# VHH binders against Probable 3-hydroxyacyl-CoA dehydrogenase: the designs that were tried, part 30

Target 1, 346 residues: Probable 3-hydroxyacyl-CoA dehydrogenase, of Deinococcus radiodurans (p83589)
Amino acid sequence: MKIKKAAVIGAGVMGAAIAAQLANAGIPVLLLDIVLPDKPDRNFLAKAGVERALKARPAAFMDNDRARLIEVGNLEDDLKKLKDVDWVLEAIIEKLDAKHDLWEKVEKVVKKTAIISSNSSGIPMHLQIEGRSEDFQRRFVGAHFFNPPRYLHLLEVIPTDKTDPQVVKDFSEFAEHTLGKGVVVANDVPGFVANRIGVYGIVRAMQHMEKYGLTPAEVDQLTGPALGRASSATFRTADLSGLDIISHVATDIGGVTPDDEDFTLTESFKNMVAGGILGDKSGSGFYKKTKDEKARPRFSTTCKPANTKTRARCACPPWTPRANLSPSATPCTPWKARKATSCAPP
Key: E = the ipSAE of ESMFold2; O = the ipSAE of OpenDDE; V2 = 0.75 times the mean of E and O plus 0.25 times the DockQ between their complexes.

## First folded at step 20 (VHH; framework vhh_vobarilizumab_d1)

Design u1 (from r5 with K100T; at its last look DockQ between E and O 0.01; V2 from the best seeds 0.00; counts 0 for: pae E 2.3 > 2, placed apart)
Fold by ESMFold2, look of step 20:
Structure u1 (fold): chain B 346 residues (1-346), chain A 121 residues (1-121)
Amino acid sequence: as target 1 above (346 residues)
Amino acid sequence: EVQLVESGGGLVQPGGSLRLSCAASGFTFSFYAMSWYRQAPGKGRELVAFITSGGSTSYADSVKGRFTISRDNAKNTLYLQMNSLRPEDTAVYYCAAPWTHDESGVYTDYWGQGTLVTVSS
């Protein structure tokens, strides 16, 4: 099966950017959106999407003349043109009622050989196809692009249990060879996107932790409960998931996008994994659990107030990077540090 | 400009019935799905029912068999017939129109002002 012409339904941020990337690849694109009756141009939204993509920074088009490959239209006047496309990609609002209504309309007009896809990250693919014919369901496969589509090479291909495996193969080959995408086939479960975003966030946090001299505990205080996230913050979540799994996923993504430093593992992390420090399942990761205390950071110890038997070392101003301090370091007193005095031993 | 005007809410006893209406304007009503949502005190909005442009309906499990969504495309009006009402159905009910987005390309939908349904006593 060969995709010579595509349609993108929804000219919002993602839909317009995906249409631009299809045009970059030389694929004619029909870009459709709804009619706004108070606008004299019934194609106002689709046209606005192309204009936004033309002005995007970083650039959505490799060359602005690629926009010539995008034909704008609207769902009321131009839906019948779907009879001429080989692939329909939906990128409308993340509402099941809207997607269900769209698919009911698309099924009536789309040619029988077309692949049908949703760019949804939050609505399971199997829920979208309820009520559609078996033939439609066999040709339906999720195709989740990452923003901005031109620059993020990853494309998730999400079959349902009804998707014809040949459709998955044909679409994945098109995405790889024509769109230049790194394809990952994912299960149709809630949160598949969240797992990928979670690994990205952990890798970036590791890179920034080392650049700015922060400890895992300091990052977790800033990225967990203080930001309204679950009680397992960034590096605690990494220990729960397994550092070997995070390494594997990041390496797979990095193999797909080798020039993207956002997925480059730090050498310290690689050494932890190579040394068998794999998180909670191995007894230690970024934190080490003991029977007598909570897991402690592997990279540093926090400063303690004066007048304790334990080591009480800190720099008073928060801009000083924390490090693994010697037990003999002298503390700052909070009252005198508030008055901008230098730290003094108690 | 999209306008949605809900009516028909009120105070009813458990087991009673209400019929909500939503008058719609500013878009091609017959071409799009229409939905009812509700928001109970202290909770987020939840989808109650929707009806496609072709007349297919879907209901939340909590209301299935008790509520009926319908539309009159000639009158641009959406309805929700609510029977066998329970105290748990107490909420502000909203009519929702199809999707749109601003010039930045961020999607939004349009909601009516809501109509309060109180099931008590």
Scores: ipSAE 0.577, ipTM 0.855, lowest interface PAE 1.9, mean pLDDT 77
Fold by OpenDDE, look of step 20:
Structure u1 (fold): chain B 346 residues (1-346), chain A 121 residues (1-121)
Amino acid sequence: as target 1 above (346 residues)
Amino acid sequence: EVQLVESGGGLVQPGGSLRLSCAASGFTFSFYAMSWYRQAPGKGRELVAFITSGGSTSYADSVKGRFTISRDNAKNTLYLQMNSLRPEDTAVYYCAAPWTHDESGVYTDYWGQGTLVTVSS
């Protein structure tokens, strides 16, 4: 099957970015979102999505001219246009009731040959399509992109037990050859593959960090390039992802996983999230992005390792065990009041 | 602005009935799924029931057969008929529109203020 035209439903961060990636591949895209009654423009959200994508850094578009391939619309007025697309992808709010409502609408309009996908990162695919026809379920396959879609190579393809294997094959081929993605076919289980492994790793790293009296910087030194992993390692990755997101995913997966998989968040982690320490999006997480004297980006923490002689009185984040603090170090103060310091692992 | 206003809560004896209402405004009501949630003391908020724009319904196992969710699109009102109420149904009940955006285009949840349902002898 050849995908000549696609629709993306939901013009949030992911939806707009995915639409841009499709445009990069030369695929015309219908980008739909809901109507805001307080806005005079019924396509306000879809347009805003495109505008965000145009301004995104790193760039969502290879060339901003590719935005011409995106037709904006809204679900109230333009749902009928889905009859002409070969692939429909949703990237709306992560709620099951919203997904059911959307698929009920989509099922009535899409042509019989169209592939239908969800970009959901947490809601199992089979739960989303309960109540849909066998025909609809046959051509439904999860397509979980990672942000930013242009740059992150991985695409999880998540069939259900009802998905036609040929649909999986065709879609995977499309994703690899046209979208330039590395496809991993994942089972339709909580967290699929990447989030399940990734969040588990973060959770366990946090537990072990506290257990062994390590700092986030030390853990990242151990779990990053030293292991052949990205420089963002564990906790920088967490900050990039958002600590609240990690918390939600851990809680959700932990609630439905076997007993041998421990997704228990430490109290320190919970306190960070509760305190509004959410990572990059809040300006601080495990790290705070600062600039050095030469205006070069640097990641700083509020805690200096105990073996650093020069800054013995630095306040440490709540996760830092007392044993790793200098004897002259003051008790941990609220994160919001702390000065960022350069912390290098010993 | 999206507004959800719940009403109909109160004190009822076990085995009794209540009908909750949610008056909705600030969005195209008929186009959205609507849901009822509840939060008991000391517990998290849980989904009770939802109804799609097409009228499909889903219920939590704990309320299945006892509660009925319905909607009147002409009145922009969501309902929850609660029969055979039990002490464990005691909670603040919230109506929600599951799919909404803030001005920045970020997904957001809109909730009502809630209405208290107390089931006690």
Scores: ipSAE 0.800, ipTM 0.939, lowest interface PAE 0.5, mean pLDDT 87
ESMFold2 (binder alone), look of step 20: mean pLDDT 83; pTM 0.825
ESMFold2, look of step 21: ipSAE 0.531; ipTM 0.842
ESMFold2 (binder alone), look of step 21: mean pLDDT 83; pTM 0.826
OpenDDE, look of step 21: ipSAE 0.155; ipTM 0.650

Design u2 (from r5 with K100E; at its last look DockQ between E and O 0.01; V2 from the best seeds 0.00; counts 0 for: pae E 14.5 > 2, placed apart)
Fold by ESMFold2, look of step 20:
Structure u2 (fold): chain B 346 residues (1-346), chain A 121 residues (1-121)
Amino acid sequence: as target 1 above (346 residues)
Amino acid sequence: EVQLVESGGGLVQPGGSLRLSCAASGFTFSFYAMSWYRQAPGKGRELVAFITSGGSTSYADSVKGRFTISRDNAKNTLYLQMNSLRPEDTAVYYCAAPWEHDESGVYTDYWGQGTLVTVSS
């Protein structure tokens, strides 16, 4: 499958910015929004979206001439043009009933080979496709861009249990090779992996943890089950999400918004990621995974006992590579609270 | 020039395990997503699993939880760990790589020759 032309439905901040990024990649884009009854220009909202993207700081277009690839329209006069696109991406208001209404209309006109996607961050993909044909459901896959889409490398691809695996493969390859995205295939649950708000919270927690001398376990005990929240707290959530993903999102944001301390990664964390300590998928992160069916509290509801789990940092400050170039030393962390460990070259 | 060579197939009893390997050469392995497909006797070829260049994975429903795709970029090798094998997993397994062809201007999967997996009691 080849995506030669796309449509973006919804010309708000995110939809217009995604349309700009598609245009940067050389993809002709149909950008649609609703008709405002009190405006003579029926395409007022889509045009305003393009104008906003042209004025965006940081720049949404790599070259303003790329805006010529965006055709504006509206959902009354131009919905029929979806017969000509290979990919439809929804970025409208975050309301399930509005999305259901849209999908009912889109299903009637979209070509049978098109991939259909939502940029929703809060509404599970499987809820959006309820009531759609089996054929529509097989071609539906979530595609969650991060704001601003031009600068944030990460893209979450979110299949439902109905999504054809070939659609997931084809779309992921398009996103990687044409859009230059780092694709993460995520579960269809609310909040998806590594959203910007979650990354901000995790980065700030890391900064303050090190400033005040707290361990990840101490922070998680204060923010997790003792307060009635889910069992995965800040640093446990980071381990579940992947520390490399968190590093990537924070670095991308820092690269386009320099001097934003909210997204400045600690040196300890950078050393963890460089050393291949990436969370649950790598077998360890801020915590080591163990096979323990009784990991529920038996002997500590406020902290882990020193003899079963260290409260040590997950990176060794300072980190010193053995070679000046291409560091070969794995950053170390104290695995126990009783004494420090050294960071040694291999 | 591009070569994908599958190995590790064989005969195994139901409930058993096999580990398939795909040795890749003739292209920059670490830049590309990689896939496993299979074709059962008398049936069409189907996607089993894929892994992005960054390590994200996806699986067909029929194998989810039983099969694990992985890659070793240092060795230019793609793997498929197959656990809890069933008779319906019997097929020729192919690794595949997407490849841009400059003269065609389209992404086209490149295929290996395949390795036979037979699951029978």
Scores: ipSAE 0.000, ipTM 0.210, lowest interface PAE 14.5, mean pLDDT 73
Fold by OpenDDE, look of step 20:
Structure u2 (fold): chain B 346 residues (1-346), chain A 121 residues (1-121)
Amino acid sequence: as target 1 above (346 residues)
Amino acid sequence: EVQLVESGGGLVQPGGSLRLSCAASGFTFSFYAMSWYRQAPGKGRELVAFITSGGSTSYADSVKGRFTISRDNAKNTLYLQMNSLRPEDTAVYYCAAPWEHDESGVYTDYWGQGTLVTVSS
């Protein structure tokens, strides 16, 4: 099967970026989203998506001229155009009612040979397609991209028990050869593979960090390049992903996983999220992006040394274990002073 | 502006019935799925039922067989018929529509103000 034209439904962060990646591959894309009642332009969201992708850093487009391959529209006016596409991918809101509603609409219009996919990271694929025809289910396969789609190599392909193995094969080949992705076929379970392992790692790292009195920087030093992993390691990765997202995923997976898989968030982590400390999206997480004297990007800890004069208002992140600080260390002790008190794990 | 206004809540005895309504305005009501949520005291908000634009319905296990979600597209109104009410059904009930409102590409829901349902002897 050859995919000559695609549709992306949902022009949010991921949908727009995926549309850009398709354009990079030379695939014409129909980008659709809902109509916002408070906007005069019915295609406002789709257009905004393209604009966001054009301004993205790192660049979503290899060449901004590739944006010409994206046709913008909305679901109310342009749903009928799905009859001409070979692949439909949704990246809409992560709600089951919205997914069901969308697939019900898509099923009525899409041609019989089209592959249907969801970019969902949380909602099981089999739950999304309940109520659809056997034919629709046969050609449905999860396609979970990671942000940013252009640069992250991994693509999880998630079949259900009803998906035609030939569809999995054809789509995987397309993803590898045309989109330049590394395909991992995952089971249709909560968190699939990458999120389940990744979030578990973050959760456990947080638990151990507190247990042994380590700092986020120390943990990242131990779990990053030293282990052959990305420089973002554990907590920088968490900041990039969003601490609220990590919290949701941990809670969702933890609710349905076996007892031997501990996804319990620490109180400190919960307090960060509750306090609006969400990572890069909020300007601060475990790290804060700063510039050095030469305007080079640096990541500093959000723990501001207490003004030596007013011992009172140490704005240290709540994850700072007080118990592991030397008796002489004020809760606002700069990270440098904490190195001496960090109990190495026995 | 999108508006969702719930009504029909009140005090009812166990085994009683109530019918909730949600008046919707500011969008093409007939085109979108609608949902009912509820939040009991001290608990998180939970999905009760949803109905697609095509009329397909889904229910939480706790209300299945007792509650019926329906819609009147001509009146832009969502309904929840609640029968055989139990004390554990006591909650503020919300109607919701899925939406993307943030220009940054973040998806959110539209929610009403809610209507209180109290089931007590």
Scores: ipSAE 0.753, ipTM 0.920, lowest interface PAE 0.6, mean pLDDT 87
ESMFold2 (binder alone), look of step 20: mean pLDDT 79; pTM 0.784

Design u3 (from r5 with K100Q; at its last look DockQ between E and O 0.45; V2 from the best seeds 0.00; counts 0 for: pae E 2.02 > 2)
Fold by OpenDDE, look of step 20:
Structure u3 (fold): chain B 346 residues (1-346), chain A 121 residues (1-121)
Amino acid sequence: as target 1 above (346 residues)
Amino acid sequence: EVQLVESGGGLVQPGGSLRLSCAASGFTFSFYAMSWYRQAPGKGRELVAFITSGGSTSYADSVKGRFTISRDNAKNTLYLQMNSLRPEDTAVYYCAAPWQHDESGVYTDYWGQGTLVTVSS
């Protein structure tokens, strides 16, 4: 099967970026989103998606001229255009009722040879397509991209027990040869592969960090390049992903995983999220992005040095060991009772 | 602006019935799925039922066979018929419109203010 034209439904951050990646590959894309009644332009969200992608850093488009391959529309007016596409991918809100509603609509319009995919990161694929025809289910395969789609090589392909193995093969070949992705076929279980392992790692790292009195920087020093991993290591990765997202995924997976898989978030982590400390999206997480004297990007801890006059008035993140706090500081965390914590396991 | 207004809640005896209504405005009601959620005291919010734009329905196991979700597109109204009510059904019931956007363009769902249902002898 050859994918000559695709549709992306949902023009949010991921949907627009995926549409850009398809355009980069020379694939014409129909980008659809919902109508906002308070906007005069019925295609406002789809257009906004393209504009966001054009301004993205790092660049979503290899060449901004590739945006010409994206046709914008909305689901109320342009759903019928799905009859002409070879691949449909949704990147809408992560809600089951919305997914069911969408697939019910898509099933009525899409041609019989089209592949159908979800970019869902959490909702099992088999749950999304309950109530759909056997024919629709046969052609359905999860396609979980990672942000940013242009640069992150991994693509999880998630078949259900009803997916045609030939569809998996054809789609995987397309993803590898045309989209330049590294395909991992994942089981249709909570968190699939990458999120399950990744979030588990973050959760466990947080637990051990507190247990042994380590700092986020120390943990990242231990779990990054020293282990052959990316420089974002553990907690920088968490900040990039969003701490609220990590919290949500951990809670969801933890609710359905075996007892031997501990996804319990520490109270410190929960307090960060509750306090609006969400990572890069909030301007601060485990790290804060700063600039050095030469205006080079640098990441510093959100907790100022203990010798700063302002530290006494500022609440450090709950993960900050007592030894790193000003003697005059009164932290509102369980760490206040600790004089010093070892940077090394006992 | 999306607006959802629930009504029909109240006090009912075990085994009794109530019919909740949700008046919706600010979007093309007939085009989108609608859902009912509830939140009992001291518990998290949980999905009760949803209905697609095509009329397909789904129910939580706890209410299956007792509750019926329906919609009138001409009236932009969502309904929840609740029969054989139990004390454990006591909660604030919320109408929800999934897959909307906030002003920043982030996907969100919209909720009503809720209506209280109390099942007590």
Scores: ipSAE 0.825, ipTM 0.950, lowest interface PAE 0.5, mean pLDDT 88
Fold by ESMFold2, look of step 21:
Structure u3 (fold): chain B 346 residues (1-346), chain A 121 residues (1-121)
Amino acid sequence: as target 1 above (346 residues)
Amino acid sequence: EVQLVESGGGLVQPGGSLRLSCAASGFTFSFYAMSWYRQAPGKGRELVAFITSGGSTSYADSVKGRFTISRDNAKNTLYLQMNSLRPEDTAVYYCAAPWQHDESGVYTDYWGQGTLVTVSS
């Protein structure tokens, strides 16, 4: 089956961003959300989703003209349009009752050849399809995108016991060839999906921290309220989980997909784990606890200093009299945390 | 705006019955699923039962066969008939709409204030 037109149900942070990625790939998208009774525009939420994606940082659209491929609508007036799409992806609130209600409605209108998917990370796929026909269940496969979908290469494909293997194959080929995703087939097990999402987000954050010269605290500020309920406080959560656990999970995933750089541990992280810096259980990780700030410590033991900050001061011990300085000698490292001044003797 | 108002809670003996109701307004009640959740002391909120817009029902295993969820779309009212009550059913019971979505794209839950059910001999 060839996916020529898709629907995304739910125009929240993830749904709008996924619709943008489908539009980047040249796929017409129907984006639906609920009706707000106090808004005269019944498509208010879906339109707001497109507007947020147009303003997103990092950019959700490769080019703003791609937004023209997204048709907005709402679940009360436009659900019948699902008869025309080849793939329906659900990205609504993470509540089983809401997903059951949605699937009951979708089953009545969706094209009999369409692939049906949920972007859920917390609700097992098999629970969502209870009560659906065998035909619906055969065509249902989890499709979990990582936030932000344009930039995170990984896509988890999560079959249930009922999913037709041909649907898994066809969808995976579409995701790889049309969406440019690295597909991993995952088990429909709660916690394992969330564990993979958490580890993936942490590994990618580490790689980007080094690329852009950011501290763990700066990354956690960027991944919290500004991006909604994505893995907030990424490195704080890593310290709570245990850096050795993160290392094991990332290494296991990397063994299955060795060409996928998204799970490549940085050398600085490997050195942290080898040195016994394992997070809260070892007394320090990306953060070090202090008695003054029990919830959000301000110290880090292993982060790179920000190169864009105005720091160029050498620090040398002041007690070394008669010390000579050679132009070819090893200079002081300006990112060292000790506050000291250095001087060049005559 | 969406409003959910629970009522019908109280003190009841083990084996007794209560009927909870939830008056809903501010949305197209008949189009959406409606749910009951509960929160016992020291526990998180848990789903008790839901009823879809099409009338299909689902129950947590702990209450199946004892509780019945229903809705009256003409009155915009959700019900929970609770029979054969046990001390373990003691909790605050919340009526819930399936979701709310703000303009920022963040999903938020909306719940009423809840109604306390106490099952005690």
Scores: ipSAE 0.575, ipTM 0.855, lowest interface PAE 2.0, mean pLDDT 77
ESMFold2, look of step 20: ipSAE 0.489; ipTM 0.807
ESMFold2 (binder alone), look of step 20: mean pLDDT 81; pTM 0.800
ESMFold2 (binder alone), look of step 21: mean pLDDT 81; pTM 0.805
OpenDDE, look of step 21: ipSAE 0.494; ipTM 0.817

Design u4 (from r5 with S35T; at its last look DockQ between E and O 0.40; V2 from the best seeds 0.00; counts 0 for: pae E 2.9 > 2)
Fold by OpenDDE, look of step 20:
Structure u4 (fold): chain B 346 residues (1-346), chain A 121 residues (1-121)
Amino acid sequence: as target 1 above (346 residues)
Amino acid sequence: EVQLVESGGGLVQPGGSLRLSCAASGFTFSFYAMTWYRQAPGKGRELVAFITSGGSTSYADSVKGRFTISRDNAKNTLYLQMNSLRPEDTAVYYCAAPWKHDESGVYTDYWGQGTLVTVSS
């Protein structure tokens, strides 16, 4: 099967970026989103998505001229245009009611040969397509991209027990040869493969960090390049992903996984999230981005070891081992009131 | 502006019935799924039922067979018929649109103010 034209539904962060990646591959894309009632332009969100993608850093487009391959529209006016596309991908809100509603609409319009996909990271694929025809289910396959789509090689392909194996094969080949992705076929279970392993690793690292009195920097030194992993290692990766997202995924997966898979978040982690410490998107997480004297980006820990010389109240995150706190340091009051001070890694 | 206004809540005895309404405005009501949520004291918000634009319905197991979600597109109104009410059904009930999107590409949903349902003898 040849995908000559695609539709992306949802022009959010991922949807717009995926549309850009398709354009990079030379595939015309219909980008659809909802109509915002307070905007005069009915295609406002889709247009905003394209604009966001054009301004993205790192660049979502190989060449900004590729944006010409994206046709913008909205679901209320342009749903009928789905009849002409070979592949439909949704990247809308992670809600089951929204997914059901969307697929009900798509099923009525999409041509019989089209592949249907969800970019969902959390909702099992089989739950999304409950109530759809056997024909629709046969053509449905999860396509879980990672942000940013242009640069992250992994694509999880998630069939259900109803998905035609030929669809899986054809789509995987398309993803590898046309989109330049490394395909991993995943089971349709909570967290699939990457999120399940990744979040589990973060959760367990947090537990062990506290257990052994380690710092986030020490853990990252142990779990990054030293193991042949990315420099973002464990906690820098968490900051990049968003601590609230990690929290949500851990909670969701933990609720449905066997007892031998411990996804229990530490109290310190929960407190960070509750305090609005969410990683890069909040300006601070386990690390704070700073610049050195030469304006080079550096990451410092949010915890300054209590300099024994300066009675400065330890502004250390709750995960700071007591051993690193000056005996005179009063227990750090909950993070809500503390100005994040940039600490050099120990 | 999107507005969702719940009504119909109140005090009812166990085994009693209530009908909640959600008046919607500011968007194409008939095009979107609508959902009822509830939040009991000290508990998290939970899904009660949703109805798609096509009229397909889904219910939480706890309310299946007792509650009925419906919609009147001509009136832009969502309903929840609650029968055989139990003390455990005591909660603030919210209606929600399925999703919305901001300029930054972050999704959320539209919520009403809620209506209190108290089931007590």
Scores: ipSAE 0.815, ipTM 0.947, lowest interface PAE 0.5, mean pLDDT 88
Fold by ESMFold2, look of step 20:
Structure u4 (fold): chain B 346 residues (1-346), chain A 121 residues (1-121)
Amino acid sequence: as target 1 above (346 residues)
Amino acid sequence: EVQLVESGGGLVQPGGSLRLSCAASGFTFSFYAMTWYRQAPGKGRELVAFITSGGSTSYADSVKGRFTISRDNAKNTLYLQMNSLRPEDTAVYYCAAPWKHDESGVYTDYWGQGTLVTVSS
């Protein structure tokens, strides 16, 4: 299978960012959203999505010239253009009624060979395809991107019991080779995909924080409300969920996928959990509560002052532990001290 | 510019019937799914029923067989026929229209002010 042109339906934060990543890969993209009757430009929302992606920080496009591959449109005037695409990806509001209505319309116009996907993390794929033809269902496969799509390596491919195995194979190869994604095939079970995605995102953020010497607050600025995710960003969400729960889930997943280093907990995190630092329920996690109950980060990356009220001022000693719980041999810049034993550098 | 005006609520005895209406304007009504939600005192808002632009319907288990959602695209009006009403159906009923987001990319949707249905002796 060759995906030469794609459509992304929904120009919100995720849809526009995914369209940008497809354009980075050289794939022409039709980006559609609803018509706002009070706007003279019927393509207002899709255009706003492209403009947001052009201004995104970190950059959504590898260079802004890639935006030329994105054709904007709307769901009233331009849905018929889906006859020309090889892949349709839905990233609209997380409401089952909206998704059913969309798929009812898409089925009538989409190319009979196209792969059909939803980026949903909360609505099971099998519920979305109820009422669709057997042929549509065979070509439907979940494709869950992590925000921001350009920078987060993982993509979950979620077949239903109706999805043609060849579609899963073809789409996974496209995602891996053209989009540069690390593909995980996941079960279409309520909460399981979300639990695995949530824990994966947190574990990978911890690994990258350690590798690059970032603070939890810096990572949360990259992954939270500015990118359309929940108001609780990655490490803030981890503190709400409980670090012991995250540890148990990551360990369970690692037990069934022992070769997948993406679920390997960092030693600093293991030390936090062993020391009883379990998040909000224990009074401290990646963040510590203050007088106003505002979170403060516990980690420091470099010698710089706090730049938000969720960050503490930092003095840069010659050496600090990554976890800020006890002294260790870990240097102040942990990315320089992290060394893989028994592994050759890539 | 999107406006949703619910009507038809009121006080009714258990076993009675009501018909709710939602007059919609400011968008291409016939193109989008329409949904009834309700919120009982002290509870969260729950989906009651929806109808797609093509007429396909779905219902919450608690109302199946008693409630019927319908639409009249010529009148831009959504309906909910509520039969065999129970005290547990007491709630403010809202109709909802297609989602919107702005330049920020944040999703929102439209609700009316709601119409109160009270089922009581």
Scores: ipSAE 0.477, ipTM 0.821, lowest interface PAE 2.9, mean pLDDT 77
ESMFold2 (binder alone), look of step 20: mean pLDDT 80; pTM 0.784

